# Designs tried in a protein design chat: miniprotein binders against q9ydz1. Part 41

Target 1, 329 residues: q9ydz1
Amino acid sequence: MVQGLPGEFEDYLYRVIASLYRYAERLVVVDYPSSPTRRSIDLIVSLPGSRVVLIKAIYDASLISKKEVEELSAVANSLGVSAVIIAERMGREDLLTGVVYDRYGVNMVNLETFENFVSGREEVYVTRYKDIYTVSISSEKLREKRLEKGLSLGHLAYMLKTSRKSIYEYERGVMSPSVEKAEKLVDILGEEILEPIDILTSPRKPVSKRDFDKPEEALVGEKLLELGFKVSHAKRTVVDLVAGRSGEEGVGSRIMIVVKRSREGRERMMSRIMKGVKMGSILSSSLYAVVNREEKSLIKDIDYTKTIVKDVREFINDVSRGRVEENEE
Below, E stands for the ipSAE of ESMFold2; O stands for the ipSAE of OpenDDE; V2 stands for 0.75 times the mean of E and O plus 0.25 times the DockQ between their complexes.

## First folded at step 18 (miniprotein)

Design j6 (at its last look DockQ between E and O 0.89; V2 from the best seeds 0.76)
Fold by OpenDDE base, look of step 18:
Structure j6 (fold): chain B 329 residues (1-329), chain A 95 residues (1-95)
Amino acid sequence: as target 1 above (329 residues)
Amino acid sequence: SPEELEEAIERIWEAIRIVLRAFEREEQGRLEEAMEKYREAVRILEEVLKELEKVLPRIDSEEEREEVERVIEFLREAIEMYLEFVEELEKQLGE
C-alpha cells in the first residue's frame, strides 16, 4: 500500500485545478508518477493566445526538490513552453500576492497571483530573489520620462538618495530598483515606468546533460541532439524524453518519447502511453513509444491512434528521414 | 576517481555514436560495415564495463557506488542490445 499522500497536497492540487479550469482553454492533469512529491509536472494548461504552461502545484514550495524544478524547466525549455510553480508558502513564509518569486530559475507565484495574471485583473511588478524584493521597470520608459522632466542622472540619483551609477544601471536594465526606490521613481516620473512581469516566461536553457538511464533512451536522445533538437530527459513525468526544434517557418516540431522501462509490465507501459497521449494532445506533439522488437508485438495491438510504436532503429530512421508525423490538428 | 568515471562516460557516448553510425550503414544497405561498427561499440562497452567492475569495490562513497552501479547496469543492457543487432544482421547475411 503506497501510503496516500497527505490529503493536503491533493486538496491543494484540486484547488489549483478548479481555479485554472475557469481560465484555461485546455487542462491536462499529469498524474504520473503517482507520488506528487516525485512529480515534476502536475498540470499542463493551454491559455488564451496559444500559451502552454507546465505547472508544478505544491502547497509548500520548500518540499519541492531542485531536481524536480530542473526537470520542469528542462522539459518546458525543450518543448518551447512556459513553466511556473504555484505555491502558497515557502516553509514558514506565505507567498505574497502580487510577487513573483524565483525558485531554482522558475517563476513561482501563489494561486491568487496566477489567477490575477491569467484573468488580466492585476499586473505583477514585484520580484523576489532570495530575500531581495525588486520592482520591474521599463528601462526605456525610465530614461524617457527622466529626460521629459529635464532631470539628469545625477539629479534623479540625488532625489532617490542613491548613486548616479544605480540610475544608470536601471536605465540599462542591468539592475532593478528596490520597492522603496521604485515607489520614489513612480512618484517622480509616473506609473508609466512600471513594466508588468510576464509570469509565463520560458525557463532559462538548462544545460542538456546527456543522461543515459537506458540504451534506447541514450540512442534516441543523442540522435535528436544530432538533428538539432533540444532534448531533455524526464525522470519524474509520464514521458522519458522530450524534444523540440524551432523551425524557420513557425511551428516547431515537438516530440515526446516513452521508452519502455526495465521490468515495466505491459499494463504500466500502456498506462504511460495513454497519459502521454493526453500530454501530447495539449502540446501538439508526436508521441513515440520506443520498445524492443520483441516488445513491439505486445504493444501493437493497441490502436492508440496518436501513438507511434517503434523500435529504436525504426525510430532513429524515421526521425532522420524527417518522418516525424506532426500531429495535424 | 571522478575523472575515471567521466572518461568512462565519454567512452560510452563514443560507443553510442558508433551505433548511430551503424544504423546509418544499415539504412544504406552496408550491412557488413554496420556489423563491424556494432562489434566495435560492444568492444568499447565491454572494456568500460570491465574497468568499472574493478573500481566498484574500491568506492567508499555510497552515492558514487550507486552511480557506478547504474552505469554498469546500463552497460550490460547496452551490450546485450548491440549484440542482438549483430545477431540480426548475421542472420540476414547468412540467408
Scores: ipSAE 0.685, ipTM 0.920, lowest interface PAE 0.7, mean pLDDT 86
Fold by ESMFold2, look of step 18:
Structure j6 (fold): chain B 329 residues (1-329), chain A 95 residues (1-95)
Amino acid sequence: as target 1 above (329 residues)
Amino acid sequence: SPEELEEAIERIWEAIRIVLRAFEREEQGRLEEAMEKYREAVRILEEVLKELEKVLPRIDSEEEREEVERVIEFLREAIEMYLEFVEELEKQLGE
């Protein structure tokens, strides 16, 4: 009779946390908004090798919308970090272990696959592409091994019962073979042609500056774009704007901003600020609260050592002078 | 229409950039120049607001209507903010 309770979604999230605890150097839970189906980010983890990953963890990925995934993707891209969806199902379909799925341009894997990948127990080679499974092949190694065996494109195509064009496209990296074709290729050329998938690459979708909700964040976002930051405006997480800029040989500067949302009371704004501080700590970024005089009274009891409070004019003047905090290295 | 909304949004971003130039003039102590830029941005936003308010009743799509309403709300808040900047500078200059 019950259509689902928030506690059921939290059970899966806790299972993911318990699994990742063994491998993460740091882990931050992002539980705002409180509804799991309305928020874009559930976890932020730092993994060995200085890899920070934004995670959406939901048992059935069909319950997360395109807007939520687009925000996850945009935020990760702007901050220069990875994003992944961890799920066990997509509607009626169970996610297979060892397979990378795509949800609106973000990699999606089941928990076992993610755990095996981060632990180093298993590499991932298989992607669900459209309605078939394909295998990641090194185009360079494929060509090298074919030439070592003295095989022409046509000869190899004959052996695979496919076209010369298909072999050519595999060697260009434009097309990936089906599992069936890949098995034949490995039988002929050896396992060296297989290319592991790095499931933790940055999302492929570009960020857009056309998103705006509040006048102050629009001004801030446009100015940061002028200064060379990648910028994302967010509605489904604790912060309203994130921005990042690449530095030489390392992580560049990161900026996170909270503004008062429409009809937001003191309790909600304070909660977002505190959770934003935690998000910033794992990202090596301070949290800014950009507020006017009237809004300052809503946040008078915050910890000013952890949150930088500016009006929009002060913020923009400071960033124009390069007074925004930079990540070390 | 989607084309009209897209053009309106582009004009909104131009006004936003004008306000950024006003901030620069204000930081440089060029208060009269800053005030004129704030007023220019307000005129642009008021024009866009009037155009969108005329179009809103003619929109059949609920999704498009909601998007236009969100843009209208943004415009009202932005105009109010920029007018406050103008008023503050008027007091500063008139003293």
Scores: ipSAE 0.740, ipTM 0.930, lowest interface PAE 0.7, mean pLDDT 85
ESMFold2 (binder alone), look of step 18: mean pLDDT 86; pTM 0.863

Design j7 (at its last look DockQ between E and O 0.85; V2 from the best seeds 0.74)
Fold by OpenDDE base, look of step 18:
Structure j7 (fold): chain B 329 residues (1-329), chain A 95 residues (1-95)
Amino acid sequence: as target 1 above (329 residues)
Amino acid sequence: SPEELEEAIERIWEAIRIVLRAFEREEQGRLEEAMEKYREAVRILEEVLKELEKVLPRIDSEEEREEVEQVIEFLREAIELYLKFVEELEKQLGE
């Protein structure tokens, strides 16, 4: 008996999906926990304003490894999309509404905070990094309003019972004030100094680690890197590689690649391809299935109109010639 | 050592890049040169494989052992794949 997720965790994941369906233009569940070992779901959501977000949803974010977050960040960065973690808690601590947490360089919020943000009901100003809460303020507005009030850096520092250096660092954007200091700044200078946090920020550039699971994947990945693509391995997703290149004209080419796994049966590969096609429908990306020549016949009969089946050489030649069929949808 | 594994990985990536150059040679119709490049890549991978297989019994860390075993598996699969590329070209040149 595959012990399913505890009913509470399944219920939470369904609540997240049901919530996101209210706000999303398009939603794809990439990986539903088909395995009891999978405690999170990966979602791709298209939000109003052409904002595509990779979402990892989990009840307890303490169960997300650094590697999983780094992979999420890498995939999002390579595709030129945002990444967010939606969670209710982190270990024994419930995530506060109206707080953006940093989880290994990816924004993490509770469901309510995410709903409030995407609906435009409430702006978010508070960040938590480790155990430190800070308030997002506009460094420019802080300086502007300080000067309008005729306050020197030293005078404002005195009013806040802080150093002149701290005020200077706020106005340079190199440090954010604590909640207590931000409250005092708002009291003195007005609420216009607050800067809403965009939860849907692009994750920090992960270092594209040259990773290799398969010889074909290594060849594909290295060639895409040579062609100036950002490449990320997606070991925990249905696709094996994701690549993106910023074009001059805005929407760069996005490529997702399913490489046939050793000992992977046809049915399992087909399942991954179908999931990849669903992902591609939101990402406006080409989906390639890279297979050995011997295996190409096994996959050709698949009328997946949106999947390009290539051997590794054909793929490399096609991308080298700029024949990346962008799905014009 | 971790340094020996990093060096081995760098040599693997060199072999991968050589194979990418072999594909360019094939596309140019320079099949003999492509075959030579594949054989060069195979030789490099076989050398790395032999080195890692000698080191593997000396690894006390289970985590490091699993990592080296994964690289060894990759090397075996890569060698097999690149040898298939040679065989395919040999058939084309023999026809």
Scores: ipSAE 0.671, ipTM 0.920, lowest interface PAE 0.7, mean pLDDT 84
Fold by ESMFold2, look of step 18:
Structure j7 (fold): chain B 329 residues (1-329), chain A 95 residues (1-95)
Amino acid sequence: as target 1 above (329 residues)
Amino acid sequence: SPEELEEAIERIWEAIRIVLRAFEREEQGRLEEAMEKYREAVRILEEVLKELEKVLPRIDSEEEREEVEQVIEFLREAIELYLKFVEELEKQLGE
């Protein structure tokens, strides 16, 4: 059972967990930092087909900043996994069921939409783009069904009360029809023209600005970049750095790193390490704790079978050797 | 100015890479070369630190001032760390 999470924000997270527990193969709660409005990741789920998704769950998405969403996006990209925001509203606007929204480049849906999608009860076809709602259609099926009915571009345009240019653009995938136009298209050509949206899209480009508070973290991150990892520095989750590298046969390597923060006490660091182990387990990823030699005494009680403890030089030498040894072995 | 801060950050990354090269030399047993690289990185960071401290009082944007202060704090910590690397290596060489 999930340990008690106080407050209104934790109540929504509990609702999301309860709804998804039935469908997820694995589910890990990431409840650090303690403040939900400062966290970039609230939970990680593994769905059927070994599809891993990083989730930000917040009732009102206006309370999460661009920095938190950018971190969620960057972490997902570096790890080669999906990211999504689950929310019920954005400020005064309620999120509609069956609609995909965008929040700083990350897909956002309400809980009912996500639940229906992962359970297989309903596909999602509608996107909020700018200030309008559009419907995802298959350009290939649209053309195919139009030709089967013997309709010209002009004929179909007339039936929709739109231009030939618009029909041409729909068939080239340049433009998506409004809900009203899509309803007419389905009435004429059938439901086969509808194209389900994959709401679990991996972020396509990480946010380029780095946050680095510790020189040890900067050294580690730069070395991992030199070794070909995608690297993200994180401040709003349990780990400080994540790295991913595509391997042979499409299986990648994933590394999670906790670095002692400047004014962090033993209790907080141990808490982050323990939560990072849980995050790493669902990602099939090693967790490293990078500390100075003097600081190793602070974490004497950790389970060394789950966490690898190194100083900066040891870590950098080990990852350098691992890459060379794997190529030679 | 944002342009001056961007240049300072690039010089900081240069120093970080130099330290990575020092780690390589140290692993190879080339301790004198490693020490020279640690010292080079420290010199770069100390110069950047002095430049940023000189311009900090002239920054009138609170946001830009806070950014520069964060970089200055990073520089102080990095210099301290790299000097510890030098100190440790000096002890090894004296044996």
Scores: ipSAE 0.734, ipTM 0.936, lowest interface PAE 0.7, mean pLDDT 83
ESMFold2 (binder alone), look of step 18: mean pLDDT 87; pTM 0.869

Design jS (at its last look DockQ between E and O 0.15; V2 from the best seeds 0.00; counts 0 for: pae O 14.7 > 1.5, placed apart)
Fold by ESMFold2, look of step 18:
Structure jS (fold): chain B 329 residues (1-329), chain A 95 residues (1-95)
Amino acid sequence: as target 1 above (329 residues)
Amino acid sequence: SPEELEEAIERIWEASRIVSRASEREEQGRLEEAMEKYREAVRILEEVLKELEKVLPRIDSEEEREEVERVIESLREAIESYLEFVEELEKQLGE
């Protein structure tokens, strides 16, 4: 794909959508903000096996800011879902099929790799770490197969032209072999030592953003934090706050919140509410719209079966009494 | 006690650097040099282990005691492993 104008970025997003709709149970496009290079989340997909994934899709990942990825990571963490970046390139370097990259603690793969993974056609074993490619191995299987073959750490180290310290560290899981070393290990010990990577893990550097912009957002966000929710203020997506909490016995709550802005017109507010409803639906949560009492009458045409409209005081009261929607129905 | 623990940590880091150099020598095929560096690291760690064992009974804080106990166990594990490396290297070099 050729980079340039914003339309070229949108073209890649459509390519990702076209490839994934066959595997997703549900798919929601998040098109706010309108600029792909300022948007933290492009897609939310529900995959078989109850896997919900927040996706950032961009052809050249060098165009993703750290702030954008931090928001993606924080939102995923607060909601207890996975995040992934789908891209074809990182600056001057094309992303290789079958390799997992890292972008600020979030897994990044090309589209073919993602398709192969979700379809079950191929497992992924290779990670790009710093400037080298490493292979995911089972430390337990490595030790097991080495001992089965009667090899000492020193014997194996000699065969690989490495040190016994390196073999020791592979078996403790503190170091992963390079592709070259892994190939030799497989030749000696067999493919059983390879361990597939689950590219849909939680972000490695999750952050909880507490930089609220408005007093209303701060009141809502701080109260939710007091009640044990993980809370993120989102600046680059359709909703203003997201929150999640695991309950006892594994049940929890997910909350999506749009806060009316003082100078926001009715049409823009309604647009955000409708987009937030779509986002909440795939996440098994209804949307809260926080408006002042006078503004409630201006939005009477909302489908109240999907959106809960409150002023700040009412919202805080409901949350304090445990009257929030659960993340699963 | 806090000063003694800081000194122990610094010596543990020194041993870690020596082990890294041993690993480099081994990858270069310089097995005798690697063995001697593993030995040097063991000597340092054994000294640190002995000193920490003397300090442990004098620690009043349960939290601090638990931290020192974890360090002691880690040192024992490392010493055992590096002694095995040395033993294997001695056999290789005697052949």
Scores: ipSAE 0.013, ipTM 0.553, lowest interface PAE 8.1, mean pLDDT 81
Fold by OpenDDE base, look of step 18:
Structure jS (fold): chain B 329 residues (1-329), chain A 95 residues (1-95)
Amino acid sequence: as target 1 above (329 residues)
Amino acid sequence: SPEELEEAIERIWEASRIVSRASEREEQGRLEEAMEKYREAVRILEEVLKELEKVLPRIDSEEEREEVERVIESLREAIESYLEFVEELEKQLGE
């Protein structure tokens, strides 16, 4: 019985929110779906330096599904923003402070590690992948300091009781040393070889899975792909599609799309649109509400200044004509 | 193109994964299998190097040119060292 009491999840999310309010320029709570355990994104945070991060906050990271993390990663990648998981535990193990964990290709840290990072109090050097702890070292600084000491690869390898190859792989950034080997490297070469980990790295490109749930989503998604957008389908957040492209002038266009769900009532769609507008405000993204032609009458009264209500054909035509209304905010 | 550079980077990462597997095999005493993996990685890196060397004269941006030159130099050093590892393993298998 995985006794994650519903209350512990809400309480932990509130703790994370309360912490991040101290450091965030802007914070948006993503309260959709209503169940936190079925949500891919809990928070969107703007940090100093125009860094936007999508946050999944969960007390026990063993309860987050691979699909939720994959969606978090895909949405972040498509929008050109970072993603992080903030968690205290992974099953029976507590997450160590000062360690960046990999969870299905997304960085995962405890709250204290994240606070230390965003406040600039402490740098993070240690990563955990599966059961292996490694230390982040600058490949360039390692080589530089080795050469300054007049040490060959073989001599340094001998001092570390490792292979010449291992030293070479460190200097290439192909492999990171264990904690024990990194300590010895620091002892020999100095602490300047350490490279702080940027926790806010963009997730590696998920292969754009063309797995659209509906014909309408497929038509919209395929058209955005044809126009050079990165597109991700989202099932576990407010919006159904996210799209982004890098602009020639460095101003990336971001698009979020709410597609009317089968059996979704007007009120529920309205709620998602309002929440989508709130997400769009921090992401500097346009929000589109796409409905079937028959359903357009249900949404006509939505005069949200930041929401464009279109049918699928109108959307395709507008996007094809370069009429992506960029929210100039 | 940015796409060609991304593809080059992906191939470098593939070669890096192969080298990591070669390393694991070497640690396991599977020296022949390690050598074959190093040779595979070298082949991939040599292909990428040749592609980047062909693209380099076509880069108009000085910043992009310097970045590609850094990658080329890094690849040359990688190839040289992996070839040294192959020679060292060949020596160990011949003894």
Scores: ipSAE 0.000, ipTM 0.181, lowest interface PAE 14.7, mean pLDDT 81
ESMFold2 (binder alone), look of step 18: mean pLDDT 85; pTM 0.834

## First folded at step 19 (miniprotein)

Design ja1 (at its last look DockQ between E and O 0.74; V2 from the best seeds 0.74)
Fold by OpenDDE base, look of step 19:
Structure ja1 (fold): chain B 329 residues (1-329), chain A 95 residues (1-95)
Amino acid sequence: as target 1 above (329 residues)
Amino acid sequence: SPEELEEAIERIWEAIRIVLRAFEREEQGDYEEAMEKYREAVRILEEVLKELEKILPRIDSEEEREEIERVIEFLREAIELYLEFVEELEKQLGE
């Protein structure tokens, strides 16, 4: 029992967890920070086909801050995994089933849409960005089916009561049709023109940013950037830094780093390490604990953690020498 | 000004990079050069800290004030950490 979750947020998270247990190969609940309204990541899920997803689950998506979504997206991008928001509403508006919403560059769906997607029961074709609904179509299939029916761009445009330019832009993939236009296209050309949306594909790639939190974290982050890692600072999850680098063979090194806080007691640091290990197990990532020299002796004696304990200098020297201990699973 | 804060931040990152180079020198056994670089980084951060502490009372925006206060806290902790790196090396050279 995670003590202190507000009832409504806790109840919805439990509903999401209960649903995802039916489809997930592995599921990790991220219970840090203690406040659900301040967490960037609530769940990490391994789906069939080796797809790992970071999930933010929130009943009302209007309550999620831009900073939380940006952190979710940044962490996912640095680790080379997907990010999704699962929500039932956004303020006064209920999220529609079968629609993928954009929330600060992360895909957002209701629980039913996500269940349908992961189970393969229903494909998703509709996107919403702000107040605009569009349908995902294959530009190639649109052109193919138009030509098979002997329709010119002008004739199809006339049938849709649109411009020849609009049809040309659909066939180039530079514009998606409205729902109304897509329905007419399907009526004329068939359903084979529809292109299912991969909900696990995030529309925006965050750029690694430098951030100031702790001096040790700043040193580690800067060094990893110098070594060509994607780096993200995480203020709203268990770990303080995440880093990833694509390898030549497509197996990228994934690193998570817990940096000891000046005012953080040993017990709290150990709790974060244990939670970080749990996250690392599903992400196939190495977990580092960066501590001062005095604290290193105090933490090393803790047998139970697949955690690499280093001081900041040792860590920087080890990564500089290419000694990133990859957890070979 | 926002520009003054951006310049201060750039100087902080310069100091951080100097410390990273000091670690490389320390690993090579060039302890004197490493200590000199740590002291240089401390000097830069102390200068930036003094500048930000002078600007802080003049900031009317609560959001900007909180950001500068966070940077000031970072600077104090960074100065302390980098001085510890010097003291550790001084102790190793005196043994």
Scores: ipSAE 0.726, ipTM 0.929, lowest interface PAE 0.6, mean pLDDT 86
Fold by ESMFold2, look of step 19:
Structure ja1 (fold): chain B 329 residues (1-329), chain A 95 residues (1-95)
Amino acid sequence: as target 1 above (329 residues)
Amino acid sequence: SPEELEEAIERIWEAIRIVLRAFEREEQGDYEEAMEKYREAVRILEEVLKELEKILPRIDSEEEREEIERVIEFLREAIELYLEFVEELEKQLGE
């Protein structure tokens, strides 16, 4: 039953937008549903190098549930894009600048860290999970620099006040040193051993379940899976279904679908369509509105140049055409 | 029973895939076979709906009851949609 606090939530989101506006090639705000604690995506940015990132921006990340983050993760995976949570705290803990946190398999950083990363001002080297802080190092460079300085595993272990086994494991990439040990390693061997973290990687634990949302949506989703798309059903953003296929040198095909939800009026559906068009523009993706014949009269004035309106059979026949053409060629 | 719900869900996905096959048959002009598949899918969903309606009063968990009620709503909407496919095809066949 938790109602959002528009002033504080909107203030933080606007602060994130203002910060990223300088660095993003494109930025789209996707703020549906209206409650910040009930939605999975707040904005989408296109960064230099053709990197598209789905962003959840919330001051206190403890206020979003596992379900919202799982949807963010699944949508990003299906579309072949990155996801990140930008937050200043997790419950009573402030997020540290320069540290990457984990929230249900999605990278989480504070705004300063994100800004420093995207601007190129500072790299990120530190990860936190369950109270453990470790530093990303190049196992290859660690070994090279140790040998160049004539240090044995035992001698370096003595200098770090750790075991010989630990140094061996660092050099094999099996283990990452604590911040304290990494500082000593840098003092001895130099900064070259540090390896930057790319905070904009794909989520680690995407959800990929079929769903019983709307009958039309279920048919569409299952057909797209049969055609080789990665498919996600969404309940906490502007679109109901996203699908994507990989390309060899970049993004593949992307499809986004809006279906009239149960107990949803015409005005609310039109609002989702308008916001979904904006989401599609940054993803270079068409937006489909899939409706049954009864529902068509509710939305017949949709802008056809930006949204493709189909019933389920029409949609399925349309996407299947590629398979027919491939067989004949 | 959790096992009964799992079986019902598997049967619902079976019906969904049967409708996809019916679309293929209809696109290929095999209208009689498409009709049989649409009717089979409806029959499956109607059986599942009746089963879930029988077990719903015995469910103690509010979360489980809400999930079953959502699935029942889905089933009713799906049956109506699939029957629309049947009706449209019947009109085209003059039967």
Scores: ipSAE 0.762, ipTM 0.940, lowest interface PAE 0.6, mean pLDDT 83
ESMFold2 (binder alone), look of step 19: mean pLDDT 86; pTM 0.852

